# VH-VL binders against q86iv5: the designs that were tried, part 20

Target 1, 237 residues: q86iv5
Amino acid sequence: LDSCSICVDFVGNSLNDLLNIILNSGVIGTCGDLCSAVPGGQIVDTVCDLLCDYVGVDEFIKLISDVDPDPIYICEKISVCKTNDNAAASLDLVQINPQNGTVGGTFTLSIAYTVTNTIATGQLAFNIIDPTGNAFGDAVLLVQQSPEQYTQQFQFQATPSEQESFPNGLYTVQALVCEGSCGSPHPNTYTLANGTTTFTISGADSSSMSGAGSFSGSSQSTQTGAASGSGSGFALF
Short names: E, the ipSAE of ESMFold2; O, the ipSAE of ESMFold2 at other seeds; V2, 0.75 times the mean of E and O plus 0.25 times the DockQ between their complexes.

## First folded at step 5 (VH-VL; framework fv_ciduvectamig_arm2)

Design s34
Fold by ESMFold2-Fast, scan of step 5:
Structure s34 (fold): chain C 237 residues (1-237), chain A 124 residues (1-124), chain B 110 residues (1-110)
Amino acid sequence: as target 1 above (237 residues)
Amino acid sequence: QVQLQQSGPRLVRPSQTLSLTCAISGDSVSSTSAAWSWIRQSPSRGLEWLGRTYYRSKWYNDYAVSVKSRITVNPDTSRNQFTLQLNSVTPEDTALYYCAREGYTGRYGAFDIWGQGTLVTVSS
Amino acid sequence: QSALTQPASVSGSPGQSITISCTGTSSDVGYYNYVSWYQQHPDKAPKVLLYYVTNRPSGVSSRFSGSKSGNTASLTISGLQAEDQADYHCSSYTRSSTFVFGGGTKLTVL
């Protein structure tokens, strides 16, 4: 029910729809006019209306149409998400189990980090780089994370898909804790901590017929202000 | 060019279901630039919008709060038509019923094409 | 749903101008430019005259014009003609993703 998380979720899900509406509409006179064209029904329209009304339709369109728009930056500019240029964190653990697995097997990525100065709006993000250099990953939104120790767990199956074939060999895991969107060039974005680990895939498992799966994750900490779901499985940075 | 043709029973008993069909020619019910609405007109309530169906990446419906609990507006892509189903009717549902196209492209929520209208009487 | 407020009737003579108001709330007319006007002759379906407050469909006379200020939209008909005698309805989109209509205005050309 956090206004920042609601904004980031809405923009993340609706950015392409908003861009298409702006490009194809001849006249957009009000926030209501813009937002009524966003598919998703009354709840989505209501969220869009609230965000747009806060800054006005002209400014909202400018933010959406800006070069390389990202949801955290847009929501910070609307002032529903906070920034902290003095945010600080350390990455204590990046661990994958098993460290040696098979195609079709299940892998669990465990990340532990410590916030030492509040993260206002940021991400815990990771990329997994396969032996050929192809990458995939996920991120969770961090909102008003107080100075504490946190853990986050992600799980995936090494089931071949169009996006990732899971060849045998050495895999690299890169994890980042950021204020703002990891890798973003926008103001108030900082990489706070980074860490890496590796794992290997060897051989084959006859159960590798399980379809393409998305990452699933859960917080095991006293995490406050974070609202995150399953990821999209693409590289983030 | 675009025409809407209505059909369905004109007499309905109280507590029964009112069912009307609107056949579309010259446009597609799954057009992503349109929505398909039912509107009724009575001396006591004037013009009253009841609900709509429309296709974007999937089908959506919106309904007027006054009828939301008993109304369904359904598309039929194979016959290029859409229907109104209104359950548990009362004499207050007696009205001239219209189907209409809502144009999103260039019309901004205007009802630019209307069916011929169907007078439905709810009586015992 | 709340109905929009229109005068029940207006009248004018050929060649004169008349204006019909349509008053809503900050959740419909005051929030959207999705305000449209319809002309209805006896025993006929309504026909769109104006959309998006001011815009005329192809074939609608320039004698019909629209405006909006705050929660009130207005339809002005200039150079009244006998065939303008009809009922006029306004409608607006709402924040509930619904539409509301005005009560209708009967125009008599004297």
Scores: ipSAE 0.324, ipTM 0.690, lowest interface PAE 3.3, mean pLDDT 87

Design s35 (at its last look DockQ between E and O 0.44; V2 from the best seeds 0.00; counts 0 for: pae O 6.9 > 2)
Fold by ESMFold2, look of step 6:
Structure s35 (fold): chain C 237 residues (1-237), chain A 124 residues (1-124), chain B 110 residues (1-110)
Amino acid sequence: as target 1 above (237 residues)
Amino acid sequence: QVQLQQSGPRLVRPSQTLSLTCAISGDSVSSTSAAWSWIRQSPSRGLEWLGRTYYRSKWYNDYAVSVKSRITVNPDTSRNQFTLQLNSVTPEDTALYYCAREGVYRSYGAFDIWGQGTLVTVSS
Amino acid sequence: QSALTQPASVSGSPGQSITISCTGTSSDVGYYNYVSWYQQHPDKAPKVLLYYVTNRPSGVSSRFSGSKSGNTASLTISGLQAEDQADYHCSSYTRSSTFVFGGGTKLTVL
């Protein structure tokens, strides 16, 4: 189990809790003081202690309290995630199936990419832009991805929700491979490759669009090759 | 080697309190690298996590929402054990009860050591 | 009645690969990576196969592998063997500091 993936997962899930503890606590003198207050029980608190003790409580608070918080960037500054300013990759395939679907239907986005210089800590990410300009997406963490060809699939169900109504029309898919967080302005961040495809949704008045209750879309990803962790929500870039 | 040894009655009448004990050998109930859970299994519900206790400068408890109003999990440091108390039981509480440790080897979110189970029947 | 959804049964022939899914929500499987898989033979306590989505404890065969995608975790058993015939359970730690289990999957080796 690598410390980079553990750090990114922890910071991604606990950043707001940590900031609230820092803002609302008068004195934080030890990692124990800070970390015992983090919600999530012993599992989360132990990871917090390990990361905090690694860099020291004062430096940890400084990194967490940064003006522009980004889990990958924070973990790079903690030095548990590495960077490679010369990382390189290309996108071999960006394909969505079905090309024409319906509200409530399941779509599979397939991405193949080739790494030509190691991605130290980065992302494979996508955005889907609906006909009105609203966007949703997801990302997966890439850690120490050696030069090789990789494939990744993402699945989502076009279930209307407060996040995305899935109107009829043309959708644009944007895919990115990045060193660092895709779309981030932070140092050591690069868009290595990008690609697009499109698909169409018809039939917005289907029976799956009940007015008595909200439905939500979700995304799923599966990777072949080296393991790289998982995303926790929609990624927008 | 860490072992969990369960004890307690196997028959409990409805409306009474189900009380089970899990004795720990080879580890400490106050270990800061472990948490101590009760899990039950039945054909209708499968495995169901009930609650846990753990020590981190003080004692903490977490309980499943479904039983939160009826459950207590207590450590006993002097006997190196922990207990389950489930109040106001009904026949729906009939199950095979396990105690379990959440692991020491960074097996976060996993139960790496289990007791052998105690089949508890709730009937009159 | 289970918080996580697993198929009730799955079957495969020796030497094949099979995959068992475990679907939850953004508050459990989709929130943390504290997802575990357990094998249970008849009349025995569950035994951990995987933790933190992909990690195998010492003594667990490399034929067992795991993955997670959004709100769904998967256990893959490659090179299926007769000894793999058992019940398989997934679990997830939740954002409320609780654990939830799937309903279990009975694997039959044909």
Scores: ipSAE 0.121, ipTM 0.627, lowest interface PAE 5.8, mean pLDDT 84
Fold by ESMFold2-Fast, scan of step 5:
Structure s35 (fold): chain C 237 residues (1-237), chain A 124 residues (1-124), chain B 110 residues (1-110)
Amino acid sequence: as target 1 above (237 residues)
Amino acid sequence: QVQLQQSGPRLVRPSQTLSLTCAISGDSVSSTSAAWSWIRQSPSRGLEWLGRTYYRSKWYNDYAVSVKSRITVNPDTSRNQFTLQLNSVTPEDTALYYCAREGVYRSYGAFDIWGQGTLVTVSS
Amino acid sequence: QSALTQPASVSGSPGQSITISCTGTSSDVGYYNYVSWYQQHPDKAPKVLLYYVTNRPSGVSSRFSGSKSGNTASLTISGLQAEDQADYHCSSYTRSSTFVFGGGTKLTVL
């Protein structure tokens, strides 16, 4: 049972709802008053009550309303997530395949890292920066990661969207391993390791054009994860 | 040790109300860390969650859309139990009915304790 | 129709590993980590195997593990044993404060 992950997931999913409730409500006297207004019903409202009751409604509101809202920091202040000021890690590999691709093509990002002192609560995060400086990224939560070697892979299709148009040119990938939320100014936050790589996009995916009338059908038919809920969307650091 | 014990009629005629009771021992029906659900199982529909009752300063109910117009799940704090009422039953309601605890704090949304099950046949 | 998609059946031999998938939507499996797995032997109530995607209740073998990627959760059973022969069900909480179940998967141990 990992109350840290539950807290981080709840705050991550409900932060905007909580902020809107706080902004639009008069006097919020109890955790029950705040949490009963949070969408998601029985489990979500009950988790909200547990976390809020642990610190009290005034402190909970203060944490939610803080500058640079940060689910990991909030959950650390509630004391359901641990901190380790001595956490340590190294980034062993940041690799994207293919190194030269096309608009509409599939790219795989492979990240290998070694934890050398336990990461109590942290992130593996990455940003992809397009030739115009527009960035997008994602992160995975790291909880009580013991000293070992780890590998993580991510895949995306370079399908143009409102968030990212995938222009031709040079793309930069930056990856961070952090204790706490990567880029956060909050206490007990440390960048433990960083790494970068690059790839290029040139031309349109000719395979999609030749396959337009094909019935052989790889047929993955996907959108890039620009709007996906799990930490995707905007640059993270 | 938490236990759920079911009781109620096993044969119900079409258009009647199906009524089942689930008695709780080892926990309170008004515990704020739990919700109390009815789930049924049939060969044609598999497992199907029907609804819950739970307490958080006041009583709440949630129901599956498919049964919402004819279902009630009610607590009885004096007897430490909760009931299912399903109105206007048809043969499609023939199923094995379970009561279950949703363990919000302990199992985070899983059904961690189940009753023994009651086979209810809707037939003349 | 079941709200979550599982294969109807899987099979394996003792000592092998098998994986059962459970696919939902961005409003259930893809939104929350309130995904659980249940083992059901003939004429018995379901028994919780995993909750919150990966967590095992006390007494559940470490041979059972769970994962999730996007809208798909997976149950893996390693070191397959004869007593693992059973039906396996996934469930997910939804943004409407309801639960949905998969169609169930019959595991045959050959």
Scores: ipSAE 0.645, ipTM 0.854, lowest interface PAE 1.6, mean pLDDT 87
Fold by ESMFold2 at other seeds, look of step 6:
Structure s35 (fold): chain C 237 residues (1-237), chain A 124 residues (1-124), chain B 110 residues (1-110)
Amino acid sequence: as target 1 above (237 residues)
Amino acid sequence: QVQLQQSGPRLVRPSQTLSLTCAISGDSVSSTSAAWSWIRQSPSRGLEWLGRTYYRSKWYNDYAVSVKSRITVNPDTSRNQFTLQLNSVTPEDTALYYCAREGVYRSYGAFDIWGQGTLVTVSS
Amino acid sequence: QSALTQPASVSGSPGQSITISCTGTSSDVGYYNYVSWYQQHPDKAPKVLLYYVTNRPSGVSSRFSGSKSGNTASLTISGLQAEDQADYHCSSYTRSSTFVFGGGTKLTVL
């Protein structure tokens, strides 16, 4: 079981709860005081206690309360996730199909990338920028991803929602492979490769068509290729 | 090697209390690396988690919403066991009842050790 | 009516691969990665097959693999064998500190 993935998942899922506890509670003197208030029962509380006790409650609160909290960075500072300042990768393919679609249609984003020096803790991330400049996207956590070629596919349905109306026009896809969180200013963070493609949406548009967008993804590898996650619906960088 | 051994009656009348016991060997009910759950199985609903007890500086319980008003799961540290008490049973509570260990470090949110099961029938 | 949706049955021939889906919500399968799979033979207790989406306990064959995307988890059994004929259950930890199970899938090996 990978402790880095557990840390990133915990911080990512519990960050808002932790912030609310820190801001709305009185004195927090121990990890037990903080972590017992986090929703999630013994599983989540135990992970919280382990991470908090490892660095001490004051340092843990400081990391969570950072102006720009970042689950990967927090887990790197705790030393549960490793860094590699020499990580290297290239993007082999960024392809969207169909390149010409309609509102309500399904689009498949295919990304192929080659790791040439291990990505210790990083992301494969993308943004889709609509004609008005609004962006949405997703990312997949990469942990100790050894040199090899990898492929990922993401699908979304262009169903209008509060987050994205899918207006007619030209869309730009931006993809990144990173050590650390893509777009983050934090130390030990690097954009290793980037790529773009475009697609268009044409057809009738209606304000009565509403829904939430979602993404799904998978990865395939003959080496270490642990990856899991689902979409945030918001721009990542 | 951890073992869970269940005991308790197999027939309970409606409106009475269903009481089952799960004895633990090879582990401690007060272990901070485990939680202790009751799960039941019926043909119509499949597996259904009912509740758990666990120790972290003090004892905690979590219960499924569907049974929360009627269920109690208690540890017994002196006998190294934990119990299920389900009040005011109806025929809908007829099921095969399991106790199970939830491993914290070894199986993260999975039930890695199960008791043998006790089929409980609620009938007049 | 279980909280997680699994197909009621699936079948395959020896040597084939099959996949069983488990669909929940953003409050369970889509919230945490505490997703587990259990194999249950007739008249036996369930046995954990996978935990934390992809991890196998010691002694579980590498023919069993798992994945998750969004609100759907999947169990894949490759190289299907007669002994794989059993019921398969998925489980997810929820945001409310409870567990939910799928309705179960009966696998028939033809």
Scores: ipSAE 0.056, ipTM 0.602, lowest interface PAE 6.9, mean pLDDT 84
ESMFold2 (binder alone), look of step 6: mean pLDDT 92; pTM 0.949

Design s36
Fold by ESMFold2-Fast, scan of step 5:
Structure s36 (fold): chain C 237 residues (1-237), chain A 122 residues (1-122), chain B 110 residues (1-110)
Amino acid sequence: as target 1 above (237 residues)
Amino acid sequence: QVQLQQSGPRLVRPSQTLSLTCAISGDSVSSTSAAWSWIRQSPSRGLEWLGRTYYRSKWYNDYAVSVKSRITVNPDTSRNQFTLQLNSVTPEDTALYYCARELYRYGAFDIWGQGTLVTVSS
Amino acid sequence: QSALTQPASVSGSPGQSITISCTGTSSDVGYYNYVSWYQQHPDKAPKVLLYYVTNRPSGVSSRFSGSKSGNTASLTISGLQAEDQADYHCSSYTRSSTFVFGGGTKLTVL
């Protein structure tokens, strides 16, 4: 496979299925045996088989079964994704709007960055750390990203859930540009740039209170979306 | 270089079986990088994927739910072709039928046959 | 009723940019990047224009670009030309190993 993004998308989407098959099956003798059991049919089975065939079924199972599986690293190890130990980038802007919002409100994170040495396979990632230290975030896959200036936006709604309660207080946004998976201990992984900003949440979304004295910044439309890009998906809006 | 050539009856009676053949040149019906699909087009439903056949270590078939009980897509390795059989046809099966090559690397149909207009009428 | 939602028609003048949306679900457009676009001229078979959301086959003009956000994929045609007048169809692979298509969008170049 020449397409790194296809490999990363496949491993990211199918990792739990592959682990379940490996743990619950007897001896898996062929890539075909493993891959035909993965949900998703023709395209998924074919991608799986070709990736597995590059390294052989034993090595493929070993990579998947690693205690710390990482789709970018797995795809680098099977040689479909490239590495660049000399990749370089800078973060030009990390901005969140509004800087002061309410529970239930919609927030937009805008990131601008410049690549100065090609990123072979990496991520633009962010974490949002709540006042208690609980974090959520998302990432976008970067493949063969040439030296240029780039911008990316992310949106989320501060709707309380079991994963994130959105308490009132100061929130920290950390944005990272990485070669490899951000935060991974695996070889050929480097944080290239790191930027931070903050925002505050106070009170409830004004649109949720019919008797409120102020309706500034009301958020009445909720869209629940999948996280953009590849990797961790925690943002909801 | 890769071409798909369609043949088969263009008029079918209601309740009969619609049967079309797609002859492949420049590629193999048993190529592991491809699947072989049937897609139809009608004014009322637009483009509608019907089913595929493909080879890995053995032959597989997938079918759209709307036709699953009536459809068979079969490969013929000796003639390098594949066929569509659609049973118990109704006038609503009147459509322009295409065969197409589906590449796993693209997740897309890169080569299409010329199309066959099949009319289901008494 | 097509599985993917496209506008029935769109129009533009030469040199302008137009965008066609394609909205599905979290089990097709929102799950995989196996979203493709096809151009169809009258009495011709569809021709693949974009695959894997953003990728152009050899010979397809850089004026055609694709993107995806959540459950919606978009085709943008910049520098619109008379030859671009055609029907445009989106397609997505699904979690059940099927393909679904949009209803098609007729592009008129005025």
Scores: ipSAE 0.418, ipTM 0.718, lowest interface PAE 3.0, mean pLDDT 86

Design s37
Fold by ESMFold2-Fast, scan of step 5:
Structure s37 (fold): chain C 237 residues (1-237), chain A 122 residues (1-122), chain B 110 residues (1-110)
Amino acid sequence: as target 1 above (237 residues)
Amino acid sequence: QVQLQQSGPRLVRPSQTLSLTCAISGDSVSSTSAAWSWIRQSPSRGLEWLGRTYYRSKWYNDYAVSVKSRITVNPDTSRNQFTLQLNSVTPEDTALYYCARETYRYGAFDIWGQGTLVTVSS
Amino acid sequence: QSALTQPASVSGSPGQSITISCTGTSSDVGYYNYVSWYQQHPDKAPKVLLYYVTNRPSGVSSRFSGSKSGNTASLTISGLQAEDQADYHCSSYTRSSTFVFGGGTKLTVL
């Protein structure tokens, strides 16, 4: 909806395509030249044109081609997303239900946090680390989130896949509230709060790969206020 | 040298599906520097671009609004070809159909198939 | 109807120069340099003549040149020869990730 969220979604979804175009093209003279080559149809091309035209094609290519590109950072450098080096928050609750489940079961992660100084552009992110050290997770984009209390829920089904087998054992949940992208080395990135919890999976055939593994993060409205969703799927930080 | 060779029925009845195949030699249908398009030509409408398929980390397609509800352009990497399916044809779909390679960087159609005249009549 | 406007016909004598215009909008010809020209002889597929407004493929005579100003692209053929008698089509990429073509121009070499 807002220009920051639109930018983060576009860059997040199109970054590899933009890099491939830049690498395989000789000279890109205009935003139209670059953006017409981006797959995804009219909406993607329109967003690309708007963002590229805002800074100019040379600067846009430079930002995309940076050594460690990060959608929030790129959109902050374009000036469509804001930064706040003084953002502050605390994590009030990290809870998973059920705390003991089985393969194929549905788990709900509930996170409560308090913003104490405005988060300009950031993330509420989580990773779930399986007994073997393999991780998966999701994130919600936080844009101009004012000081108040927020809640967010995520659901996932423990269905085995090639990415995550859901073995029996102890699982660790790590949640972070960040200004900027959680774990990013870029300027204007800060971990504001972190918390952990655990759950177990038991009674499963951990060698079974039948059925697609899935997780389901949701940009559900917070209990108070609003958050826009943005996630990359499995491991996030 | 890149060549495109077309095949498919030349007579289609109204309401049926028009199906054409374009076989590629000298390039790969999954080449990231190209897109693969269908273009038709009729006396009343001139040249009309219908749609494309292309590979850039994953497969994409784009279609002209006028045919979007009836058209599928589909790649086949194992046979190095791509196809046009146009459903629910009418006599207005009578045209000379070309497949073409789109030079995606320059937005031009640099290699064309031989063309297939498709007549839609009972 | 065709999205890009071309004259239906143009004529010239051997050795003369002619110009064919192709007029679009600020969302196609006026936005992108992805303007191309095609030559089509009777019963043959179109052949790319110019791409990216001005660029010539290998094997295309330097007698063919292109330009663009605002929403109008132009193809100029100098030193007209009898073999240049053909239909000429322009095309442009659009902000909708589609292509549009002009109506075509029939060139008669008198």
Scores: ipSAE 0.006, ipTM 0.430, lowest interface PAE 13.2, mean pLDDT 84

Design s38
Fold by ESMFold2-Fast, scan of step 5:
Structure s38 (fold): chain C 237 residues (1-237), chain A 121 residues (1-121), chain B 110 residues (1-110)
Amino acid sequence: as target 1 above (237 residues)
Amino acid sequence: QVQLQQSGPRLVRPSQTLSLTCAISGDSVSSTSAAWSWIRQSPSRGLEWLGRTYYRSKWYNDYAVSVKSRITVNPDTSRNQFTLQLNSVTPEDTALYYCAREGYRYAFDIWGQGTLVTVSS
Amino acid sequence: QSALTQPASVSGSPGQSITISCTGTSSDVGYYNYVSWYQQHPDKAPKVLLYYVTNRPSGVSSRFSGSKSGNTASLTISGLQAEDQADYHCSSYTRSSTFVFGGGTKLTVL
């Protein structure tokens, strides 16, 4: 049972719901009172109850209501996720294929990195910055990643959407390996490695499609150590 | 055995301030598992929630939109009570006023005896 | 007008079942399950009968049951008795950290 991944997934999916419940509810006397209001069905309610009961409802509410809450930080504070202030890694490859593509085309981002001192709870994160400065990205959760070499691939289709129009021009990819949440001001958060690459999109938008504000990543790590994507579609750092 | 006991003037003139007190026994006004509300009842509007006070790490208040500009609900930890202050009253504020405890799942599980307040010249 | 819609009156005979509806919006009854029902006899304060749509406090008869579908909550009284003659009020906690009440329903046991 990877309780850290379960916690981060739950908080990541439910943070806005929890915050809205807390801000709009004058009386929350039990974990059951808080968690029964969270949408997602009985399994989500059960996970919420278990995490909340671990620290108590008052402390759980404080953590959710904190300034700039993030799932990794919250799960570290309730002692479900571990920290390592001495984590270390290097970023070996950031590559986009094709380097020159078209609107509607499929792009694959390949990242290789080496962990040199265990990452307890962290992220591999990236932002793609379009020619106008609009950014989108994703992250995968890293849990107890031992010192080894890792590879990760992300795939997306450059299909125009309301979030990202995919204009013609130069795109920049920024990738980070972090202990904690990349870009977070919270304690036990460190940028361990960073890298960049670029690619170009050429061609006219033939029509708007309702697809792809999200990555359809083939993010498979063959090494022991959990990796799980956050699927944000927004700039991450 | 939680009990709420109400006190305060039963006659108030238009434009004056309506002030009621609710004394708590068997529980603490600063209990983190409760909130303390004022609710009124009139033939024309039925039951109407006015506002509440509650303690978590600090004191909070919430008020109904209809009275928000005129209402204050205040706790008094030293006397274990809470009060309603409603400013600039009109005859439309004539009602039976209740204090109540909000317990588990936002239920009003304990009610005071009620105070009929008449706003008349 | 009350924020939640209840029928003004309902009637039944001993042993029958009756149902009282409480209709709100997606910001109150439809948003949370924090719907409560209160029984009020003449010249008495309301008494909590059901909370969290379905839950009964200790001492409340199993003849009282609650349900909710969308924006409408319902109170059902089975095996109606003379003592059930009273006013019944629904309430809902709202998305805005406030409470709204229904207009109340007068139950007459014929």
Scores: ipSAE 0.005, ipTM 0.428, lowest interface PAE 14.8, mean pLDDT 85

